# VH-VL binders against Large ribosomal subunit protein uL10m (mRpL10): the designs that were tried, part 70

Target 1, 224 residues: Large ribosomal subunit protein uL10m (mRpL10), of Drosophila melanogaster (Fruit fly) (q9vpl3)
Amino acid sequence: RGKINIQRPKAPHYERARVVAVTQPKYPELPKAKSCFKTRAERTQQQQENPYNEIIAREVRNWLDHSRLVAFFHLSSITADDIFRVRVQLHKQNLHLKSYGSKIIEQAVKNTRYEAIVPLFHSNHCIVFSPDPEKTAALLRIVRRVPQMVLLGGIVEETMLSRNQLVAYAQMPGLHAVQAQLVQTLSQAPGHLIQQLQAHQNSFVQVLDVHAKNQMNEETPKST

## First folded at step 5 (VH-VL)

Design y51 (from q8 with light chain S95D; framework fv_anetumab)
Fold by OpenDDE, second read of step 6:
Structure y51 (fold): chain C 224 residues (1-224), chain A 119 residues (1-119), chain B 111 residues (1-111)
Amino acid sequence: as target 1 above (224 residues)
Amino acid sequence: QVELVQSGAEVKKPGESLKISCKGSGYSFTDYWIGWVRQAPGKGLEWMGIIYPGDSDTRYSPSFQGQVTISADKSISTAYLQWSSLKASDTAMYYCARSEYYWTELDYWGQGTLVTVSS
Amino acid sequence: DIALTQPASVSGSPGQSITISCTGTSSDVGGYNYVSWYQQHPGKAPKLMIYDVSNRPSGVSNRFSGSKSGNTASLTISGLQAEDEADYYCSSYDDSSTPYVFGGGTKLTVL
């Protein structure tokens, strides 16, 4: 009995082949198994729909909305321990150092006035928040000695500032000091004006007085 | 001008308690750290610990942890170093010094307080 | 305990340049740039001379300079003067045990 070639079975007799062809159950085409592999787009969308990410994004928005000082930093080869040390020092000044993923930031600022900050978050970054814009100088002082933290820019009083502008802002006198100076200047202005206006009058009176005295001296006849 | 003024020399017996002071002036006392440094007679400088008066965050050298207490009263711009029970080995000059950060240099120093513990 | 190692003593003649070394480990001098130098005259409080490896505080003579190579920081005093005779201490941040550590000190004698 010849070895049954399992790899190439002899075609059945034409009658059997016909019967087999007609009796073959037409199985519905198995739904093309949606590739269990979520496309990058689907993964990205699922990540966006993560309730946890929404919560964090809300937190970021909350920080942005309640902060009068926001500073953005690039982190260059900084260790967790270094970050911790800086965080402790910043915290003592009511400066809050936070780090968020770029996607979270994007989600947080989408369709908001802060959308312009998204390009700053392409690399390792951190954000410092403060309710007090007067702490800008303190912030810069602290980070000055941390070379791993590179200032990129910030938001002060709802205004986006470049790095240089933020540095300039920190060098400005405090609002109260400026107000005091303004008040002082304004208070001195009237006095100076009055003095200038009266200076000519006083000079004129003095000249007249001298003239009058000279005339009186000329009219006194030397009673020889 | 930044100045740290320490309390006067102390002569004590073993077992006695002691609290010495360091008063800061000429700067915002709550914005800088105050460190304490010990120097035994004829010996080198030894870092003891440091305090941030703004929130009383205190850090000790392991050698001094539990041996001394560092504190501060920000209302009078004064830092303190205290012992509950002095030993003869505590005989030394004690310096307070200011630092911007707890890991950076001590930029201004007090004049020192000499503590002598002798039976 | 990480220790900063200094020579016990150095000497020089007036007008000479001398260098004091401070050697640590990778976790202190080698790992950070928070190296400082202090001058202490007999019976006086230490004075900060150099901070952050090479920076001079206001009022410190430009004869004092600092540098670092590997795990060794150096204080150089140029144009040595009699008044420079003092003890010199290096310090550094120590991440392993204490926030701050001092070297053993170097006695500088001017001949």
Scores: ipSAE 0.044, ipTM 0.598, lowest interface PAE 4.3, mean pLDDT 84
Fold by ESMFold2-Fast, scan of step 5:
Formats: sequence, structure tokens, C-alpha cells
Structure y51 (fold): chain C 224 residues (1-224), chain A 119 residues (1-119), chain B 111 residues (1-111)
Amino acid sequence: as target 1 above (224 residues)
Amino acid sequence: QVELVQSGAEVKKPGESLKISCKGSGYSFTDYWIGWVRQAPGKGLEWMGIIYPGDSDTRYSPSFQGQVTISADKSISTAYLQWSSLKASDTAMYYCARSEYYWTELDYWGQGTLVTVSS
Amino acid sequence: DIALTQPASVSGSPGQSITISCTGTSSDVGGYNYVSWYQQHPGKAPKLMIYDVSNRPSGVSNRFSGSKSGNTASLTISGLQAEDEADYYCSSYDDSSTPYVFGGGTKLTVL
């Protein structure tokens, strides 16, 4: 049923929103029949800009701003039990798996330095956050055993990295000099990253097809 | 190289306590689970339980829950299997083995510790 | 206390192929792709031969292969050699009260 799991629904930010709504001056003008259709069309359009989505988008931006490691994944069909076990193991490494709608992510990163990630989220996705960039190696080790999660790229120390750059970072963990070199290298060619990330999405589709065929060879039933 | 080294063979009497050890080397000890496997003489492998040394999260087989205690000391990269009161039926070879997750394969195994419990 | 079902013994001649089955339920072998196979020579610790149903660790001969159909996983050994004579155990994740379970074991005799 896609129920969003919100931490403490009665958290202060929700109570503040309610207080603002209650204290806000109201203009109870009743629209005429002709204006009612225009108002309904406007209301339908305004429903696409749900205030609740703005609250969640703020949560996403907070995660992005306070995490030194952010990794982006494409997510294939996965059972609740499988994702729960993966989430538990990630949490042991101070890695926090989150899933948000693509519109919410777009609203969170719009007009920020992170806006370039938006193309990654046009399909099913999830994000892993951590305050510790040295956990990149642990993250990739864990995700290697979850074929439903495919790495697209990430952000380390506010620097956007492709999948290959993030893998290279994982092989040279925790050295400040290595982090500085990666930041310098990326700053010289930032324009190519989006194209590179989109190419990885296309490669992922091909990898999934090969993986499905390999799973069938491993006695996985053929799906029609 | 990855290596798990277990403590030496033990000969005990029923009712005695025992703590055997498994020391990991050649890898990050706190990033992998350590499982314990029992093998009675001439019998098959029985999974007893597993521990994540980084936070001491432990999972036990129902057959061994309350019968043994699994613990770890991350400062010396050592996992432990402990009995408060041994029984003759505890006579077996005990293996420790490393796992990436508590639900995946045991990729590196210790040499085994033979525990003999007799009067 | 539930164990996966394996035949007690299997035999073959040098150069032959043999298959060892491992049967469980939808809560273990049938529900997950975390099936492993271990080889144990007399007096030795078990050695991982197959993981995740069909994957082979580095250093394991390509004569060993794994597969799964429904609730039954299989280990196939091709081109049998004398050194393959050992006990073989399957294992799986179990989503019931036991988080991990072994099969009863199969003794392979090479004649």
C-alpha cells in the first residue's frame, strides 16, 4: 500500500505546520459557479504541490546537507523482508537507507548544487546516507550481495562522483589526500558527470537482462 | 591472509563451565559476523548462532538458545562460545566461521576445537 | 530443529558426473537465493564450495556447479576425481525461528 513511514507523526515540525495553518488569516469568499471550475482546476494543480511534499523534501535536503556520504541506487522489485535485512546490516555501519518519490527529490535539490542527481530518479530508486565517508567500502561490499540494488553514483564530501569514481574511492578509504585529489579531478570536468550517470542507467538495464538470464540458468523459473 | 584460529582441545566433567575462543586476523574483525557450528562425533553440521562483533548483536538457533552464550571482544579480535554447565551431550567438535551477513555463507573456517565431556 | 534433506550417500566413478540434492521449504531453499555448499574431508574443517546457489569462490574448481529448482537445490560435480571423496553439506537462510540451517550431509564415495 505504499504507506510512508514517518518518524514520530507528532514531531514539532508537524505541530508547527498545524499552528501556522490555524493562525493563518482566512478569506472565506465563496466562488461563483464559473469561478468554481477555475478554482477546482487551480486546486487540482495546487494538489500537485502538496505542502506535505515540501516537508518531506526538507527532510531529504537535511539528509543531503548532514551526510558526508550519499549513494544513489536503482532498486528492482525486492521483498519487505529482504530490504529490512539489508537496512539492518547497513545501519550497523552507520549507513541509512531511505526511499523518496522522484518529485520529492526534485523539489529537495532544485536550485541547489545537487540538482544534477535528478535524472537518476526517473525510475525506482533508493538512497543511502552516512556521516562517515570511510564506510563507502562497507556499503559496496553489502550492496554487492543485493542484486536488486544497482549503484548509479554518489556524493562524497559534497563532491559528485560517478559509479566508477565511487568504486575507486572505496578502494582507497579514509585518506584525506585521496579525497582532495578526487575533489580536484572532478572539479576539472563537472559537465560530463550527468551524461556518465545516464550511461550507467542504460548499462544497468543491460546488466539486469543478463542477470535475469543467469538467474534462469540457476534454476530460476522463466517469467513470461 | 584471512585466518581464524581457535583455542585448543578441552576435556571437562559434567557441570563444569567452559569458554572457547576464535581469533580472527587478516581482515576487519568488526565488519564481519562470526558463527559457531557444532559437529557431534560421526554426525553432521549444526548451526548454533552468530555474532556481529561491532555491536555484539547475536542470533541463536532455537536448539541452542539458553544452552550457550556467544560473545566477542573486538579489542583483541576474538569471539567466544561459553557454557555455564556442560553435559555429556555437549561432546563435539566446535567450529567458528566468518560470514558477511548472518544469513549468508560461512567463507572462512577455524580449525575446530574438540570438547570432550566425560566423568 | 529443522534440517534440509540430503541423501545420506552418493557414489560415482572417476570421470563421471554426480548430483547431490538439498530439499527444504519455501521458508528456506525455496524462498531465498542464499544456498551454500560445503566440502568436508575426514578430520578437516568444512570448505566453502558454492554460495548464492551457483556462485563459486576463487580457487574452487569449475567442475563444481550449483543450481536450484523450487524447494530443491543441487550440487553437481563433473569429471569426478579421487580427491572429491568427502562429506558435502548444503545450507540456507531460514526465515522461520532458525535464521540459518544446514542439510543432513551426503557422503560421496569415488570408486
Scores: ipSAE 0.422, ipTM 0.700, lowest interface PAE 2.4, mean pLDDT 80

Design y52 (from q8 with heavy chain D31E; framework fv_anetumab)
Fold by ESMFold2-Fast, scan of step 5:
Structure y52 (fold): chain C 224 residues (1-224), chain A 119 residues (1-119), chain B 111 residues (1-111)
Amino acid sequence: as target 1 above (224 residues)
Amino acid sequence: QVELVQSGAEVKKPGESLKISCKGSGYSFTEYWIGWVRQAPGKGLEWMGIIYPGDSDTRYSPSFQGQVTISADKSISTAYLQWSSLKASDTAMYYCARSEYYWTELDYWGQGTLVTVSS
Amino acid sequence: DIALTQPASVSGSPGQSITISCTGTSSDVGGYNYVSWYQQHPGKAPKLMIYDVSNRPSGVSNRFSGSKSGNTASLTISGLQAEDEADYYCSSYDSSSTPYVFGGGTKLTVL
């Protein structure tokens, strides 16, 4: 790179490698543990210590360190073309959609203030990063048009927020510092925040039910 | 307030080149897509293509790929539709319209530019 | 390319309700909730009336409503008024050929 804006996170280096990997359907060629020389437990442990996993875990930590906005999503069945379209539009707003395995996420956040979020990543998921928290409104506008992505919660200015708190933050860009400060008290009880985020994930079925009912009403004229 | 203003009507001969314009105002021009829609006399709407002025990402309908060029000049908040060689069949009303994303609705429309191609 | 199917014309009397259909496939209307409806008066640019199947922009009368069932979207206009006489076009995202397609248009005649 030549003269780089200070706003650019160091993570763009790994972003290029990840983009190439995403555009190539073949999973990255990782060294495999020699099963004939290891017990199952040792193979599992060695797999977690795989150099590729360590590199990607560092990338995730770098994204967390350089992003003032991190949003967590449940991801339903979606085609490669659909997710690529969404990723391209997000990138135009300096929003970076990433997908990482749960073991990599766990490794990246272990012994950090964010360790409590690990349970959110035991199902299909994706994460959106941005250095600009004012982009929360743009993120929600884009994701509103993508029913396969369901917002679970996120991190703004290093403070964990529930789905409702992120939605409120997006509607009050002039008061974002005050909003972030108010929710910092929730960080004192990580279990409480995780319960709220998991409750949002559990309400996914209810949200889909309401959405389906609304779609049925839109497809069939209301009987007035 | 959001407004799209298009260039005036054009009368051209077959084989001539033409470039018509669409100027956006009242919003962040580089953060929205500009689409072009054709309407032949007495006919329906045909989607031609769309451009994101911020990086010039352009997408065309297969029917218009290679027939026209869509471009934008973000320094003057103006999008363009151009032909290298006009045909009589290009006679139509041409609309520009804004979209938040290239797969969503066209929310604000220009007034239209009538292009007449005759000998 | 392949346009969405609309009836060429529909008619109604003042105060009545009418419905205009828009039929596509699973790659457009059936697969996505990005259906829009536009109103065009003679000599004027189209105006967005409905987006995302059933949402109304600010300034659009609540007499206009949208719905979708399978591969068919519908625009319903209640309490018909003379000024509703216009051409109506549906549109949708299309994943198979182009990112966007229009229906053939429906001429609404009041009386």
Scores: ipSAE 0.395, ipTM 0.629, lowest interface PAE 2.1, mean pLDDT 80
Fold by OpenDDE, second read of step 6:
Structure y52 (fold): chain C 224 residues (1-224), chain A 119 residues (1-119), chain B 111 residues (1-111)
Amino acid sequence: as target 1 above (224 residues)
Amino acid sequence: QVELVQSGAEVKKPGESLKISCKGSGYSFTEYWIGWVRQAPGKGLEWMGIIYPGDSDTRYSPSFQGQVTISADKSISTAYLQWSSLKASDTAMYYCARSEYYWTELDYWGQGTLVTVSS
Amino acid sequence: DIALTQPASVSGSPGQSITISCTGTSSDVGGYNYVSWYQQHPGKAPKLMIYDVSNRPSGVSNRFSGSKSGNTASLTISGLQAEDEADYYCSSYDSSSTPYVFGGGTKLTVL
């Protein structure tokens, strides 16, 4: 009895083949398995729909809305320990260092006035928040000795500032100091004007008095 | 001008408690750290610990942890170093010094307080 | 106690240049640029001479300079003067044990 070739079974008799062909269950074509690989777009969309991301985005918005000082930094090869040290120091000055993913930032600032900051978040970054714009100088002082933190720019009093502008802002006297100086300057201005106006009059009167005295002396005949 | 003025020399017996002081002036006391450094007679400098007066964040050297207490009173711009029970080995000069950060240099120093512990 | 390693003593003649070394590890001198140098005259408080490896505070002579290579920091004093005779201490941030650590000190003698 010939070796049953299990790999190439002999074709059945034509009658059997017909019966088998007719009785073969027609299985519906399995839906073409949607490629289990979600497109980058689908993955991005799913990430956007993550309730957790929305919560974090809301947090970011909250920080932006309640902060009068926001500074953006690039992080260059900084260790967790270094970040912690800086965070502690900043916290002592009521400066809050946060780090968020670029996608979270995008979601947070979408359709807001802060949308322009998105390009700053292409690399490893952190954000420092403060309710006090007067802390700008303190912030810069602290990060100056942290070479791994590179200032990119910031927002002060709802105004976007470049790195250079932020540095310049930090060097300005405080609002109260400036106001005091202004008041002093304004208070001195009238006095100076009055003095200048009176100086000419007083000089003129003095000249007249000298002239009058000289005339009186000339009219007194030396009684020989 | 930045100045740190320390309390005067102390002569104590073993077992006694001691609190020495360091008063800062000429700067914002709450924005800088105050460190304490020990120097035994004829020996080198030893970092003991440091405090941030603004929030009383205190950090100790492991060698001094539990051996001394560092504190500060920001209302009078004064930092303190204290012992609950002095030992003869505590005989040393003690310096307070200012630092911008707890990991950076001590830029201004007090004149030092000599503590002598003898039976 | 983990201390930075300094030579016990260094000597030089007036006008010479001398260098004091401070050797640590990757957790202190080698890992960070927070190395400082202090000068201490007998009976006086230490004085900051160099910070952040190579920076001089205001009022410190330009004869003092600092550098670092690997785990070793160096203080160089050029044009040595009699007044430079003192003890010199290096210091560094230390991430492994103490927040801050001193070297053992170097006695500089001007001959």
Scores: ipSAE 0.106, ipTM 0.643, lowest interface PAE 2.7, mean pLDDT 85

Design y53 (from q8 with heavy chain S99T; framework fv_anetumab)
Fold by ESMFold2-Fast, scan of step 5:
Structure y53 (fold): chain C 224 residues (1-224), chain A 119 residues (1-119), chain B 111 residues (1-111)
Amino acid sequence: as target 1 above (224 residues)
Amino acid sequence: QVELVQSGAEVKKPGESLKISCKGSGYSFTDYWIGWVRQAPGKGLEWMGIIYPGDSDTRYSPSFQGQVTISADKSISTAYLQWSSLKASDTAMYYCARTEYYWTELDYWGQGTLVTVSS
Amino acid sequence: DIALTQPASVSGSPGQSITISCTGTSSDVGGYNYVSWYQQHPGKAPKLMIYDVSNRPSGVSNRFSGSKSGNTASLTISGLQAEDEADYYCSSYDSSSTPYVFGGGTKLTVL
């Protein structure tokens, strides 16, 4: 015999149902527990939590709590030498340039008034901190000469400001009371602020895209 | 508005000490760097060094490091260039100039101080 | 004593355009956009004419323009006038040894 054909018989429906009913786990009715059992999702989150990340997140919260000026930047490709030069000049003005991973920033600001800033950090970024809000003008003067750093917005006296509002704040006289009043006047709701910041980013990206396309697809008009 | 005013011309003998000045006005003196530029008679511009008056951070050209001292007194908005012992080759016009950062342009210049060193 | 390379002299007639070159290396002119140009009349302090390759300070005539290609920056003066007769110096940030370096200078004669 050169060929053997084996067919599996189809089990009766009643027998399959019986086997499944016997073998599947059946849990008794549970009383409502007053002590909560951690769900699988909660255990997974705790297992994924890095204690080192929480320490750095606390450092970020400390910077936010002790800084009256916080500025957020998109960071394009920059050499270690160039960023070091910028850091030295910023430090002379009591401005502290820091870079943290997006997850650490998210962890630091989660459940705070500043949670709305998280989307700003999904691309390459850096943050400048200072205890002195009068240094906003000095910060913008330095960053104007660093095209790789693009201002997105910031926090002054615990109030979130867009790029244009920070520029307006920097142009005020050095009187603290007047600047505090301006901050109150320029403040925006988090949703509106994020929309304005994204509009600024989109506008900048569109300008770069148009420039790149003009460079790639440029035509020199012919003259007879 | 912005002005840099330098001290008057000096005539000295080799071996003598000298300190020349550059006074800034019309801006925040401690927020800008002050650079010193030398020009020998009939020659081009030579960058000597630079100081940040806010913290006295000073950077020198290798050709001038150890040859001169740059300092500043922020209470009177004045920067200084000093020699402990002059030589005949120090004969030159000396300019001070302001810059935002030590890597950027010199935007405002002093009128210059002529230093003549001869026996 | 290494300076950026400029021609020793250039000349032009009133109304003509001239260009002055400034050549460095990748550690100065080629590597950074911090190129400046200064004008110096005899017996006077230098005056900033161009910064960041092509930007003009307030009060500088639009007849003065700057550009850069690779390791060479250029200052172009259009519509030459007698008052443009001066020495012109380029400068750049220098990452190699000094934070700042000047060119050797170019004497412009308006014939």
Scores: ipSAE 0.450, ipTM 0.698, lowest interface PAE 2.1, mean pLDDT 81
Fold by OpenDDE, second read of step 6:
Structure y53 (fold): chain C 224 residues (1-224), chain A 119 residues (1-119), chain B 111 residues (1-111)
Amino acid sequence: as target 1 above (224 residues)
Amino acid sequence: QVELVQSGAEVKKPGESLKISCKGSGYSFTDYWIGWVRQAPGKGLEWMGIIYPGDSDTRYSPSFQGQVTISADKSISTAYLQWSSLKASDTAMYYCARTEYYWTELDYWGQGTLVTVSS
Amino acid sequence: DIALTQPASVSGSPGQSITISCTGTSSDVGGYNYVSWYQQHPGKAPKLMIYDVSNRPSGVSNRFSGSKSGNTASLTISGLQAEDEADYYCSSYDSSSTPYVFGGGTKLTVL
């Protein structure tokens, strides 16, 4: 009895083949699992629907809305320990260092006036928040000594500032100091004007007085 | 002008407690760290620890952890270094110094407090 | 105790230039640019001479300069004067144990 070739079974008799062909159950084509070919866009959209991401995005919005100073930094090869050290130092100045994913930031600022900041978050980054814009100088002093933190820009008093503008802002005197200077300048202006006006009058009177005295001396005959 | 003024020289016996002070003036006391440095007679400078008076964040050198207590009273712009029980080996000059950040330079120094512990 | 390594003593004649070295590790001098130098005269408190490797505080003579290469920082004093005779200490931020570590100090003698 010939070796049953299990790999290439002989074709059945034509009658059997016909019966088998007719009785073969037609199984519905398994739905091509659309799930295996989710486009990057679909995956991104599913990630956006994560309730947790929404919560974090809300937190970011809250920070943005309540902060009068926001600074954006690129992080270059910084360790967790170094970040912690910087965070502690910043915290002492009421500066809050936070790090969020780029997607979270995108979600947080979508359809807001802050949407323009999204391009800043392509790499490792951190954000520093503060309710006090006067802390800008303190912030810059701290981060200047941290080479791993590169200032990209910021928001001060709801105004977007470039890196250079933020540095310039930090160098300006405080609002109160400027106001005081302005008041002083304004208070001195009238006095100076009065002095200048009076100086001419006084000079004129002095000249007249000298002239009058000279005339009186000429009219006194030298009684020989 | 920034100035740190330390308390006067102390002569103590072993086992006694001691608290020395460092008063800052001419700057915002709560915005800068105060460090303590020990210098034994004829020896080098030794870092002891540091405090931020603004929130009393305190950090010690491992060699001094548990051996001394660093504290501050921001209401009177004063930092303190204290011992619960002095040893003869504590005989040294003690300096307080100011720094902007705990990793940056000590820019202003007190005049030092000489502590002598002898039987 | 982890200390930075300094020569015990250095000497020079008036007008000469001398250099004091401070050698550490990658966790201190080699890892950060937070190296400072202090001058201490006998019976006096230390005085900051150099910070951040090469910066001079206000009031410090331009004869004092600082540099760093690898794990070694250097203090250079040019135009040596009698008043420069003192002990010099280097310091660095130390990420491994304490906020600060000091060198053992160098006694500078002006001959």
Scores: ipSAE 0.038, ipTM 0.598, lowest interface PAE 4.4, mean pLDDT 84

Design y54 (from q8 with light chain N55D; framework fv_anetumab)
Fold by ESMFold2-Fast, scan of step 5:
Structure y54 (fold): chain C 224 residues (1-224), chain A 119 residues (1-119), chain B 111 residues (1-111)
Amino acid sequence: as target 1 above (224 residues)
Amino acid sequence: QVELVQSGAEVKKPGESLKISCKGSGYSFTDYWIGWVRQAPGKGLEWMGIIYPGDSDTRYSPSFQGQVTISADKSISTAYLQWSSLKASDTAMYYCARSEYYWTELDYWGQGTLVTVSS
Amino acid sequence: DIALTQPASVSGSPGQSITISCTGTSSDVGGYNYVSWYQQHPGKAPKLMIYDVSDRPSGVSNRFSGSKSGNTASLTISGLQAEDEADYYCSSYDSSSTPYVFGGGTKLTVL
């Protein structure tokens, strides 16, 4: 036994429902990414506030000067909660995740030995600092589980290394002398390294296949 | 070899307190998370929470927040799960398990501690 | 409780292949590649079989494989053997409520 529904308050939002269904991506990040864009923009504005730019640039110089490990990452769209989770885990290993605007980076490194890194920051980026270069292996293990962070390269003991060179460094034993020798062996001219680091960044942007990205993070088995 | 060894079975009455243990060996205890998983008789796995022994950072499932306390003593490589006042509904097998990060898989598991609470 | 949806039971004969599904939402299975699968024999602790959707730990047979499409992850067991009879649980990172959630479990029966 049913009742006749006299009330029909539901105007069919058919066109809106269809537009939402058609425009909804299979990737859950898109709705969350819109919220993150506003928060990210606010953080960028705070970092680039005049007259505080020199204070923040000084902070960047202090991190560079006191860190024996600096790693550069391309940062894909990520929620504030997700990046906070990553930052907490990195901090437990004395790894410090920082984000700075490109203009602040340029101001911080201008006329210093680090000036060559500026081109790496023309897109979304973040940097991980540590006073301990032996934490490179721990860093790579942690970020392997964070698909939004793509390693571009870094600086170890004041030597610029490409992504592949940094991965090779991480696989060496923790003996300081052996690792220092590897860094010296793998070192290359800054101009060549910047071109290589930018190429890896562009390759990642053009390849959105999770499978292909996962393969890039896997080591090739050693052959006879 | 990595091993997690849990304390023995417990039989308790409602209202009693209890603290069970999970001892890690064969790895750096302070560099890995220890999670706790509950399994009621004949039921599935329920994630309770996880602790990083190096700094005692602890994360709980909303279902278990305030119901239990997770702690660790890094000097003896041991994690703990504790109840201030047991209920009959706490009757279950309790597993500890290791995780490299709090958002990833549980790679090594303890043998389990059976807790029986009879009214 | 039931956080991720798995079939209660699945069955197969020796030598066949079976697949167990694990369905979540965009805040867990659909949004991340942190899906794991565990095998539990009666009276024993669970054993990790698959992590990061499709990776196998050392010592796990290549008869076990994992995959994911949208909000559904799948565990496939090929060349089914009597010792595969067990309960299987999926798990995932969960961004909305907890960092980790289990599926309800699937009982695999080998006929």
Scores: ipSAE 0.286, ipTM 0.583, lowest interface PAE 2.7, mean pLDDT 79

Design y55 (from q9 with heavy chain R59Y; framework fv_anetumab)
Fold by ESMFold2-Fast, scan of step 5:
Structure y55 (fold): chain C 224 residues (1-224), chain A 119 residues (1-119), chain B 111 residues (1-111)
Amino acid sequence: as target 1 above (224 residues)
Amino acid sequence: QVELVQSGAEVKKPGESLKISCKGSGYSFTDYWIGWVRQAPGKGLEWMGIIYPGDSDTYYSPSFQGQVTISADKSISTAYLQWSSLKASDTAMYYCARTYYDWGEFDYWGQGTLVTVSS
Amino acid sequence: DIALTQPASVSGSPGQSITISCTGTSSDVGGYNYVSWYQQHPGKAPKLMIYDVSNRPSGVSNRFSGSKSGNTASLTISGLQAEDEADYYCSSYDSSSTPYVFGGGTKLTVL
C-alpha cells in the first residue's frame, strides 16, 4: 500500500486520469498559426489574463511569508518516481518541495525584498519551504543523494544566504539563538550576496554540465 | 551509541502467529526508517520492507506484501514484524536495520532473530 | 529471484588484492550512485563497508574501496587478511518495481 500510495504512486487508471484531466482548469489554446504571429502586447496581455497565475503567485507569497527556511535549487531532468521519493522524504522532515513557473515567481516577489531572487529562476528550478530552520541539515543530507537538485542559495529567518552560507548554517548546533546569530554574522557583508549568488549560478551551471557529461561517460561523479 | 536489539529466537508450528521486535537506542528513533531483511538458511539477503516510525508509513517488497505486517511503536522505540499464520518456508534469520532514506544504505543492523517453523 | 549478479566465490592469498563485481542494469547500478557493500561473517549480522559507490563509514579499513563502471560496481580489498574471509553483498537503489535490491552474495576465501 505505502509503496504505491505516497512514495511511489502508480499513475491513475485510465478512467481516473480522464476525470482528473476534465476537472482541472483549462485555458483556451491559440491555434498554431495565430500563436506564430503573437505580438509582444498580445503575449503580455495573455499572461495578465491568466487568473490562475495570480492565485498561484498568492500561494507562493504565502509560502514565503510563513516559511523560516526557503531553499532554491536548480533542477535537471529527473524521473517522476525519483522526484516523488524526494518529495515524500522531505515532507517527513516538514520540508515542502514546490515547483513554480518563472513568471509566477517574478509576479509573487515583485516589489518585495526578495525580488533579487528572480534571476535564479530563468532555468529549471524548484524551491523547498519549511517553517523550521533547524531542518536545514536534514534538507542538505537528503538532497546530497539527488544530483539533479543543485543548491543555489536560500532564505533563513528572512535573510538571504548564498549556498556556502546556508551550508555553514546547517553545520551549527540545534540551538535557535546560535543559528540566528550565525545568520546575522554571515549576512553582514553588504553587496556580496547578490554577486555571490550570480557567481554560484554560473558555477553550478558549469558544474551541472560537467557532472551530466561525467555521468554519461563515467558512472562515478565527484561531489564536493 | 547506536544499537538495534532484536527479540530472541522463536520455534513455531505452521499456522501459528508470531510477532518479533527490534528496539532502537542511542539515536532519534523517529528520524530513521527501520527495514526488515530476511535470510533463508544458506541463502542471501532479501529486502522485505521498511517503516518510518514517526508516522508509521510503510513500504513492502512485492514478494512480502500481504504475507507480513510491519509496525512500530515510537513511544518505546520499537519496530515489529508479524505473521498471522506461519509457513515452513518462513524459516529464516530476520534482521532489522536502520536507514535514513527509503532508498539508502543500512548503516546499523540488529543481531538477528532466528525463526524456525517446523512440525 | 531478482538480484544483482555477483560471482558465487572469489579467493586470494594474504597480502594480495581481490575484486568482487556486482552487475545490474541502467535502472539500478548503472543509473544511480547508490551502491552499498556489506560484509557478513558466519552467524553474524551484515556490516556496512561501502556506501554511495565509494564512501567508507567511520571505522572501516582503507583497504576496502569501491568503484563503478557502466552497469558494474566493484569492491576491492587490498592487503588481504584472514579476517576478511566472509560473504560480501552488494546492494543498490532500484528505480523499477522494487526500491532496493541485494546482490546474490560472494563468498571470499583467504587461502
Scores: ipSAE 0.271, ipTM 0.640, lowest interface PAE 3.6, mean pLDDT 79

